# Designs tried in a protein design chat: VH-VL binders against f9uss8. Part 47

Target 1, 221 residues: f9uss8
Amino acid sequence: MVLTDIEYLLSYLEAHHVPTIKKKRHTYLTYHGLAEHYTYVLKDGIIKNSIILQDGREYNLSYIAKPDVISLLRDEVSRSTDQPFNVRIESEYATFYQVNRVAFWKYVNSTPELQNYVKNYYRKKLSENILRLQRMVMNGKKGAICAFIYSLVDLFGRKVNEGILIDFVVTNDDIAGFCGISSRSSVNRMLKELRTDGVITVKNHKFIIQDVSYLLDQIAN
Key: E = the ipSAE of ESMFold2; O = the ipSAE of ESMFold2 at other seeds; V2 = 0.75 times the mean of E and O plus 0.25 times the DockQ between their complexes.

## First folded at step 23 (VH-VL; framework fv_romlusevimab)

Design rs2 (at its last fold request DockQ between E and O 0.91; V2 from the best seeds 0.62)
Fold by ESMFold2 at other seeds, look of step 23:
Structure rs2 (fold): chain C 221 residues (1-221), chain A 122 residues (1-122), chain B 108 residues (1-108)
Amino acid sequence: as target 1 above (221 residues)
Amino acid sequence: QVQLVQSGSELKKPGASVKVSCKASGYTFTKYAMNWVRQAPGQGLEWMGWINTNTGKPTYAQGFTGRFVFSLDTSVSTASLQISSLKAEDTAVYYCARVEDDFWSGYYMDVWGQGTTVTVSS
Amino acid sequence: SYVLTQPPSVSVAPGKTARITCGGNNIGEKNVHWYQQKPGQAPVLVIYYDSDRPSGIPERFSGSNSGNTATLTISGVEAGDEADYYCQVWDQNTEYVVFGGGTKLTVL
């Protein structure tokens, strides 16, 4: 059987007896600028990458909701490096493999299958950043919100009788941070407009998408 | 801490007017919409509508358009209900209750005023 | 125009479990809230979003919502639980708040 590249990485880490750590919801694995000796690989759970601006606002970069390496944005040789962003746990718990940085890169550089994982990792992250930039330049702030909500379908979407449930709690602050919107109140107002238009609704603190075609028009338009 | 205090009970004749006030304290008044709920003697709760405390725009339930007017004085964190041309059927307890003005709000009323009894008799 | 239907009364022995129903078309797709009203007092929120408890509400109060029926459950019923209980939803179609007719809980 042919393993996917992430399945290969996880099997490799298990074979090397890499230890794991566990963190609770809304605690931080690491912080922007913190010196770090480890590369972390998400085993289970959901995390959010962000940076905190000098004015205290949080800009959200991405979710990681499936096994993946948290960050490979720094050099391959230093024993420690400054972390590029904050990593906050969004699920009730998250579990991470904790791998010495230099050892991780030694594994990669000597193992063609892991080299392939790293190449695909960078392609994936570049594509995600391009989509984030497209969201920022879409016409109107409401369009950015629609694109963001649609992006949650692949991460957290589940078909239900009422439409598509986004099986994850997202706040106005989170949405503002992902969409580059300066205030929670602006997000709130635009979400209310979408509900009035029959595009989304709320069930048990979570989105229900009722008109996917509207959302698709914002990203396929 | 968070509190809604309503004006005192009123005894009125048919055809008169009444104004029920609801003073908020312990929270940011404009963050919550103010609902009005009626309860006639021996009957259940009846939603009359609400007023957006940020814009002052009222929404009236069916059957409460015309004689019922919601208003605000944000300088003293007070919502008011005025009922004109009172009828015997207006005899009830009138409650104010807040709802957070937020998309994620399920429109539940977490804090209620104590109620104001309006009695209309000839 | 959306209608919520509650039984007019429910009787339960002390220490037993009371179940108060709230019927509505597709109510399982709505968020159901519950209020307790004791004689001469204003209503008090006891359950919101089907099953969440506000701070200060005992754990013996719980709620569920599925299909056409939402249910408020009070386990270990005490004499102090005697009250009228109202269910409430927001109806997205009319944009109105809707209350059920109320259920008088009697602890015998």
Scores: ipSAE 0.539, ipTM 0.795, lowest interface PAE 1.1, mean pLDDT 90
Fold by ESMFold2, look of step 23:
Structure rs2 (fold): chain C 221 residues (1-221), chain A 122 residues (1-122), chain B 108 residues (1-108)
Amino acid sequence: as target 1 above (221 residues)
Amino acid sequence: QVQLVQSGSELKKPGASVKVSCKASGYTFTKYAMNWVRQAPGQGLEWMGWINTNTGKPTYAQGFTGRFVFSLDTSVSTASLQISSLKAEDTAVYYCARVEDDFWSGYYMDVWGQGTTVTVSS
Amino acid sequence: SYVLTQPPSVSVAPGKTARITCGGNNIGEKNVHWYQQKPGQAPVLVIYYDSDRPSGIPERFSGSNSGNTATLTISGVEAGDEADYYCQVWDQNTEYVVFGGGTKLTVL
């Protein structure tokens, strides 16, 4: 069968008997700034990337909800490197392939299909980060919240009779961390306003997006 | 220990007023809206409305916008229900109950006061 | 305003399963909560968000919600389950809390 880049990587890791590890919800795989000897590839589960700001707050960067390499942002030849992000498990469990960093890059450098995966990985991540930056610097607090909620559609969105279900639980603290908002109370107020305006509602602890156009209009302003 | 303690039962004559107090403890008072629920003898639960404990803004259910006043004393974490011009029909048990003031709360009442019986008779 | 309809009473033999219904237009799109009230006592939350149990509520209490009907199910009914049961929603359109009329559960 013809494999996508990520399918090829996963198949390659399985063929080379790369061991896996399993981590439970709200534990950390890696911590920002600590040395790490392994490259991790998400096999299944959901994780959140974050950093600690200078004032001690945790700033949330992204979710990874499909198989992908956790991070390739550091020197490819060193036996260990400082991790760029905290990586926390958000699903009940997450499973990762654990491969030595030097070995991982040897695999990539000897395998054209893995080289293509890595090139496409960097292009994808750059594009995603540029779009995230545009949304964050252009939008006020409410616009940032709308942009964040909209970004969840591609990750967790499912069409239902009531609108678009975001099939994932987020908290006001998580939203504050993604949006750079200092208070959970401000997030709460803005979410209530969106509900009053008929933009979102809650079913079984999860968002239902009722008016996607409203979210898009807030991002464009 | 999260707790709502209401004032004692009251026996009143028609035309009088009554104030039912509800003192909260064991949690951040302004994080939860305070609801008032009425139950007449042998009847079901009737939502009277709620008061936002952070802003002090009340919301009254239909039929409770006249003689019924919600108020707060945040210095002692207390919500109060004032009923003026009492009628025999006001005879009921009055409950306070909290709802988390949170978009995600679903607006269920997880903690209730013990109830205050107000009896209005000639 | 939004209306919730409950049967006035339900009788069930000890050890059997009680089902208490709560009817409402499109109630399956709402979040339904259930309270138990024993004589002379304040109500106690037994189910929230259709089917979630608060800490301390036994697994024999369960809930479901679809279409126009939400249901509280009590399996292995005990004499201590005799009480009035109320369903409740928050209606987004009116922003009001709405209670059902209540159902008296009798264990015979």
Scores: ipSAE 0.539, ipTM 0.777, lowest interface PAE 1.1, mean pLDDT 89
ESMFold2 (binder alone), look of step 23: mean pLDDT 93; pTM 0.955
ESMFold2, fold request of step 24: ipSAE 0.517, 0.500, 0.515; ipTM 0.763, 0.747, 0.787
ESMFold2 (binder alone), fold request of step 24: mean pLDDT 94, 94, 94; pTM 0.961, 0.963, 0.962
ESMFold2 at other seeds, fold request of step 24: ipSAE 0.532, 0.495, 0.535; ipTM 0.776, 0.747, 0.785

Design rs3 (at its last look DockQ between E and O 0.88; V2 from the best seeds 0.62)
Fold by ESMFold2, look of step 23:
Structure rs3 (fold): chain C 221 residues (1-221), chain A 122 residues (1-122), chain B 108 residues (1-108)
Amino acid sequence: as target 1 above (221 residues)
Amino acid sequence: QVQLVQSGSELKKPGASVKVSCKASGYTFTKYAMNWVRQAPGQGLEWMGWINTNTGKPTYAQGFTGRFVFSLDTSVSTASLQISSLKAEDTAVYYCARVEDDFWSGYYMDVWGQGTTVTVSS
Amino acid sequence: SYVLTQPPSVSVAPGKTARITCGGNNIGEKNVHWYQQKPGQAPVLVIYYDSDRPSGIPERFSGSNSGNTATLTISGVEAGDEADYYCQVWDQSSEYVVFGGGTKLTVL
């Protein structure tokens, strides 16, 4: 049977008896700038990548909600072992394969299929980051919020009678961090405006998108 | 430790005015909107409206746009309800109750004041 | 404007289960909150977001909401549960808070 790149990697790690670790919601797997000797591969769960800027603000970079390598910014020959991002668990639990960084790159360097995974990983991440930059330059802060909410549909969206439920809890701080908005209160105000306009509402702590066309129209400008 | 403490009961004559105060403690006052709820003797809860503690903008329920005024003194974390030209029908218990000023709040009132009884009689 | 309808009273024997209903058009699409008010006291939040329980509220208080009816359920009813119970929503269309008329729970 032909495996996808990620399925091949996961099977490879299992065959090599790579241990797993389990982390609870809102704990950190890694912190930006701390030395780390492991490469982590998400097996189950949802995580958030972020970085703290020089002025103390936290910018949220991405969610990882499907199996994937957490970060490949350092290779075997890199002089730095520093993790490039804070990685926080957003699901109730998340499970990771924990493999020594040097050993991981030895696996890659000896295995053409893993080399192909790494090549495709970088292409995928570059494409995702280009789209993320587009979100950052959306029309005004409200446009950025609309783009962010829409981006959650592919990750967490589920159709319900009232519209599209985003089956994931998101805070105003998280939204501010994804959208480059300086304050939680500004996010709060703009979300209330969208609710008044009949675009979104809240059911049981989660977004319901009532008018997805409005979101798309805002990000087209 | 979060607490709303209201001023004491008032006995008034028709035509007078009254000011009910509600002092907040144990939380950031401007993070929560302040609601006012009326309960006439033997009756249910009646929402009168709320005041945004960050902007000072009041919103009054239908029927409460005339003689009822919400106000704030943020320096002492206090919301106030003033009722002018009191009528016998204003006899009730008046409650303050907070609602988090957050899109994610369900607009539930997690903390209530103890209530202030206003009695209007000749 | 949006209307919530509650029965005026419910009687239940000690140790039994009380069910207090709150009717409204499409109330299942709304977030329903419940308050307990004992005589001479301020209301106390006992259920929010249909079924969530604040810290300090016993597990025998539970809630559900679907269709046109939300229900507050109190299992193992005690004399101390004797109170008025109010349901409440925030209506997006009017932007008003709406209370039900209240239900007096009597423990006989």
Scores: ipSAE 0.517, ipTM 0.759, lowest interface PAE 1.2, mean pLDDT 89
Fold by ESMFold2 at other seeds, look of step 23:
Structure rs3 (fold): chain C 221 residues (1-221), chain A 122 residues (1-122), chain B 108 residues (1-108)
Amino acid sequence: as target 1 above (221 residues)
Amino acid sequence: QVQLVQSGSELKKPGASVKVSCKASGYTFTKYAMNWVRQAPGQGLEWMGWINTNTGKPTYAQGFTGRFVFSLDTSVSTASLQISSLKAEDTAVYYCARVEDDFWSGYYMDVWGQGTTVTVSS
Amino acid sequence: SYVLTQPPSVSVAPGKTARITCGGNNIGEKNVHWYQQKPGQAPVLVIYYDSDRPSGIPERFSGSNSGNTATLTISGVEAGDEADYYCQVWDQSSEYVVFGGGTKLTVL
């Protein structure tokens, strides 16, 4: 049986009896700018990365919905480092391996399979950040919302008779934070316009995407 | 406490007009659209339409355009239904009911007024 | 325009289970809400989003929705459950609220 690089990392952590912690919905694992002594690896659950601005607005960066390292350490030798973003739990619970950051890098530096994971992790995160920048810079507000909704397909999408169900609950505040939109009322208005145009609807508190090609047309221009 | 309190019952002659008021309390009035629902004697619930409490824009169901006018006074958190040129068939209980004005709301009526009986008789 | 169909009446013995149906074309794709109305009273929301209960509504009230039929289920029926019951949707194409014709539940 061939393990993916994340499966190898999880097996490695379990074999070394790395402890886990469990956090409930809407609590924070870490905060931007505070010193942290641990590297966290998501085992189960869904989290959201963000920065809270000085005016109190939350600027959302990404979801992590599958096992992955929350943030790789920037300095291999220091016992602590400033966290690059806030991590909030979005699922009912999330479970994380909690690894001393110096120990984590010792594991990586002595293990070629973990070195491969780290190389692929950086390439993946670079690609993700390029797409996020495109969303924020190249689209108007409605285009940014369309790009964001489309990005949820890979994370939470499921084909159903009605179209594509986004099997996850998001709020207008969350969408505003991902799209750089100043108010939830603006998000609400644009979502209603998309529904009137037959692009999206709501079933059981979740999006149904009725017209994927419309979303794609909005985000390339 | 969230509630909708409607004006008292009315007895009218054909051709007259009536105004039913619905005063909201205990919540942000402009967060919810106000619906009007009619129930003729022995009949079911019939949606008449709603008014957007932010913009004042009404939407009327088919069959309720012309003689039926929705209005609001946001300064006193009150929505009103005016019925002109009353007919015997307008005899009914009229309810106001709120629906959250939000994309995610599902359009269910979580709070209803007590109802106002309008009787049209000659 | 979108139409919801309910049986005019349902009779059930005390302690038994009542099932009130709401028929509509592809209603399983819609969000169905249910209201209870006792004589001389305003309707009260008892189920929303197919199966969610507002606070204060007993667990014996439940709902389901699939295909062309939504169902309100009342287990352990009590005399106090005797009322008219209405299903309701919001129809995306017309942007109108639609009520079913109502079902009178009789406990005998």
Scores: ipSAE 0.560, ipTM 0.799, lowest interface PAE 1.1, mean pLDDT 89
ESMFold2 (binder alone), look of step 23: mean pLDDT 93; pTM 0.954

Design rs4 (at its last look DockQ between E and O 0.85; V2 from the best seeds 0.57)
Fold by ESMFold2 at other seeds, look of step 23:
Structure rs4 (fold): chain C 221 residues (1-221), chain A 122 residues (1-122), chain B 108 residues (1-108)
Amino acid sequence: as target 1 above (221 residues)
Amino acid sequence: QVQLVQSGSELKKPGASVKVSCKASGYTFTTYAMNWVRQAPGQGLEWMGWIYTNTGKPTYAQGFTGRFVFSLDTSVSTASLQISSLKAEDTAVYYCARVEDDFWSGYYMDVWGQGTTVTVSS
Amino acid sequence: SYVLTQPPSVSVAPGKTARITCGGNNIGEKNVHWYQQKPGQAPVLVIYYDSDRPSGIPERFSGSNSGNTATLTISGVEAGDEADYYCQVWDQSTEYVVFGGGTKLTVL
């Protein structure tokens, strides 16, 4: 049977009896600037990448909500092992394969299918980061919020009678952190404007997107 | 502790005016809108409207435009309801109740004042 | 204008389950909140967002909402549960708060 590249990686790790670890909601897997000798692969759960600014504010980079490697910034010969960002668990639990960094790259270097996974991983992450940068830099604050909400559709979207339910709870603080907005009140006001325009609403603490076209129209090309 | 304390009961004659006050404590006053709810004797709850505490902008339910005025004094975390040209039918208990001024709010009233009875009799 | 319809009264024997309904067109698409009001007292929130319970409200209070009917359920009814119960929504189209007419629960 032919596996997708992530399926191949997961089956490879299982076949090599790679141990797993489990972490609870709002605990950290890794911290920015601390030495880390492991490569982690998300098996199950949802995590958030962030950095802590010098003034203590948390700037949110991305969610990972499907199996994927957490970070591949370091190879087997890298001088620095410092983690580039914080990884916090956002689901009730998350499970990770824990692989020695040098051993992981040995697997990749000896296995063409894993080499293909790594090439596709870098292409995917580069593309995602370029689009995220464009949305943040080229949009006003309302456009950034629209782009963020739209990005949740692929991660957590589910069709319901009322529109598209985002089946995950986010807060004004989280949104502010993802959108580079300094105040919770600004996020709140812009969300209320979107509701008044019939674009979004709330059911049971979660977004329902009522007008996806509006969100897309607010995102800069 | 979060609480809303209303002014005492009032006995008025038709044609007079009354001001019911509602003093908030234990929370950031400007993060919650203030509702006013009327309950005539033996009747159900009737929403009169609310006032945004961060701007002072009122919204009145239909039927409460005119003689009913909402106001604020944010320096003492107080919302007020003034009723002019009182009629016998204005006899009721008047409640203040807060609603979180937040997009995620379901617009439920989690904290209520104790109520102020206004009696209009000749 | 959006309208919520409640039965005027419900009677239930002690220890049994009371069900108080709140009818409205497509109420299942709205967030329904419930208040308990005892004589001479201010209302108290007992259920919000259809089924969530505020701190201090017993687990025997529960709520559901689907289709055209929301329901407040009180299991193991006690004499202290005698009160008027109101459902409430916020209507997005008018931006108004709407209360139901209230239901008097009697424990016999």
Scores: ipSAE 0.465, ipTM 0.766, lowest interface PAE 1.7, mean pLDDT 89
Fold by ESMFold2, look of step 23:
Structure rs4 (fold): chain C 221 residues (1-221), chain A 122 residues (1-122), chain B 108 residues (1-108)
Amino acid sequence: as target 1 above (221 residues)
Amino acid sequence: QVQLVQSGSELKKPGASVKVSCKASGYTFTTYAMNWVRQAPGQGLEWMGWIYTNTGKPTYAQGFTGRFVFSLDTSVSTASLQISSLKAEDTAVYYCARVEDDFWSGYYMDVWGQGTTVTVSS
Amino acid sequence: SYVLTQPPSVSVAPGKTARITCGGNNIGEKNVHWYQQKPGQAPVLVIYYDSDRPSGIPERFSGSNSGNTATLTISGVEAGDEADYYCQVWDQSTEYVVFGGGTKLTVL
């Protein structure tokens, strides 16, 4: 009967007639380092957070595939208004609530249910980032790829007769960016090794995970 | 424009050797593996194997180990098929065809050479 | 190792629909590709990943794959479609490319 934190936030934004914007696949909502005056909340679609390094490499941080606030790193007391990440649309379209950053924090500061959402948001993001850091420090490149593929199960996984279908298209470049691997060819080779070992296969441009236990065994938690 | 241009037809006697070349243009040679496919007269397509152009490592289909050797000259974007100790049964059209060296590509051959006819007779 | 079975020939009247089958054990779990080969010419890719069409291939070419049968469908068949058609998979267990035996399409 009681709304979850995110359901409450979405209902609150609708009740306040917060406008929405719609963006196409592979366009950017925001860019790292540019000033912005809005907080964006994902209503529908899938996005990828990243940073593009000076040498042109893309370092990927996370997917957001369910309604959530895009970033809360800038609050009303932050000295910088720069966006912390590039946000690229990965679904055909994505829809966002666009709310003035100052107004958003006024809503939060006056509304205990939104304060709970923000506290849970930070706990969740901190836990995810600690795990991500641990996997990067503790794993070799193959282990990082296995950890990344496993992380897609919660986001996009569907059980099928052949195993677990990851119902989302990822590229070798995307994987390289999530795993800190400098070349597409290295990712490609490691994915082929996993296929040879019977761990993964491809159907219609998407992963099928055939051996989840193998992925877990490669991860140094 | 992406092209694979093969060397001309060959007429050989049993016991001789032949080298079929396949010159690639219009793309980065090392991003695609090169397949070799045989088609005997009036017959279907028969996969002989491929060679990874970035490493030079070949994979031969069963029955094509021994007398058949794949090689590369990456400086001129060329893959070659050497057939030694030719037999009459080697009479066929030999095709090169590229496969994207990408886990996701599905292993289909999007571009083919025009074919090289090798005839082995006395 | 893995075997793909095609009928040796299919005949279709102009303007009608041709269906060329490719049989294999659990082929629906594999990604099927199709090639057209006209007499004296190299093969040309017409369908990949069961149903995807390369740029320049008419929409009347389509593909499907389920169970033990993949099918290449050519609607509104034209005389210029007369050719040999081959299905192909990559078999994970052997890591080999496998071709079907080919099907000669005749447009009468």
Scores: ipSAE 0.484, ipTM 0.754, lowest interface PAE 1.5, mean pLDDT 89
ESMFold2 (binder alone), look of step 23: mean pLDDT 94; pTM 0.959

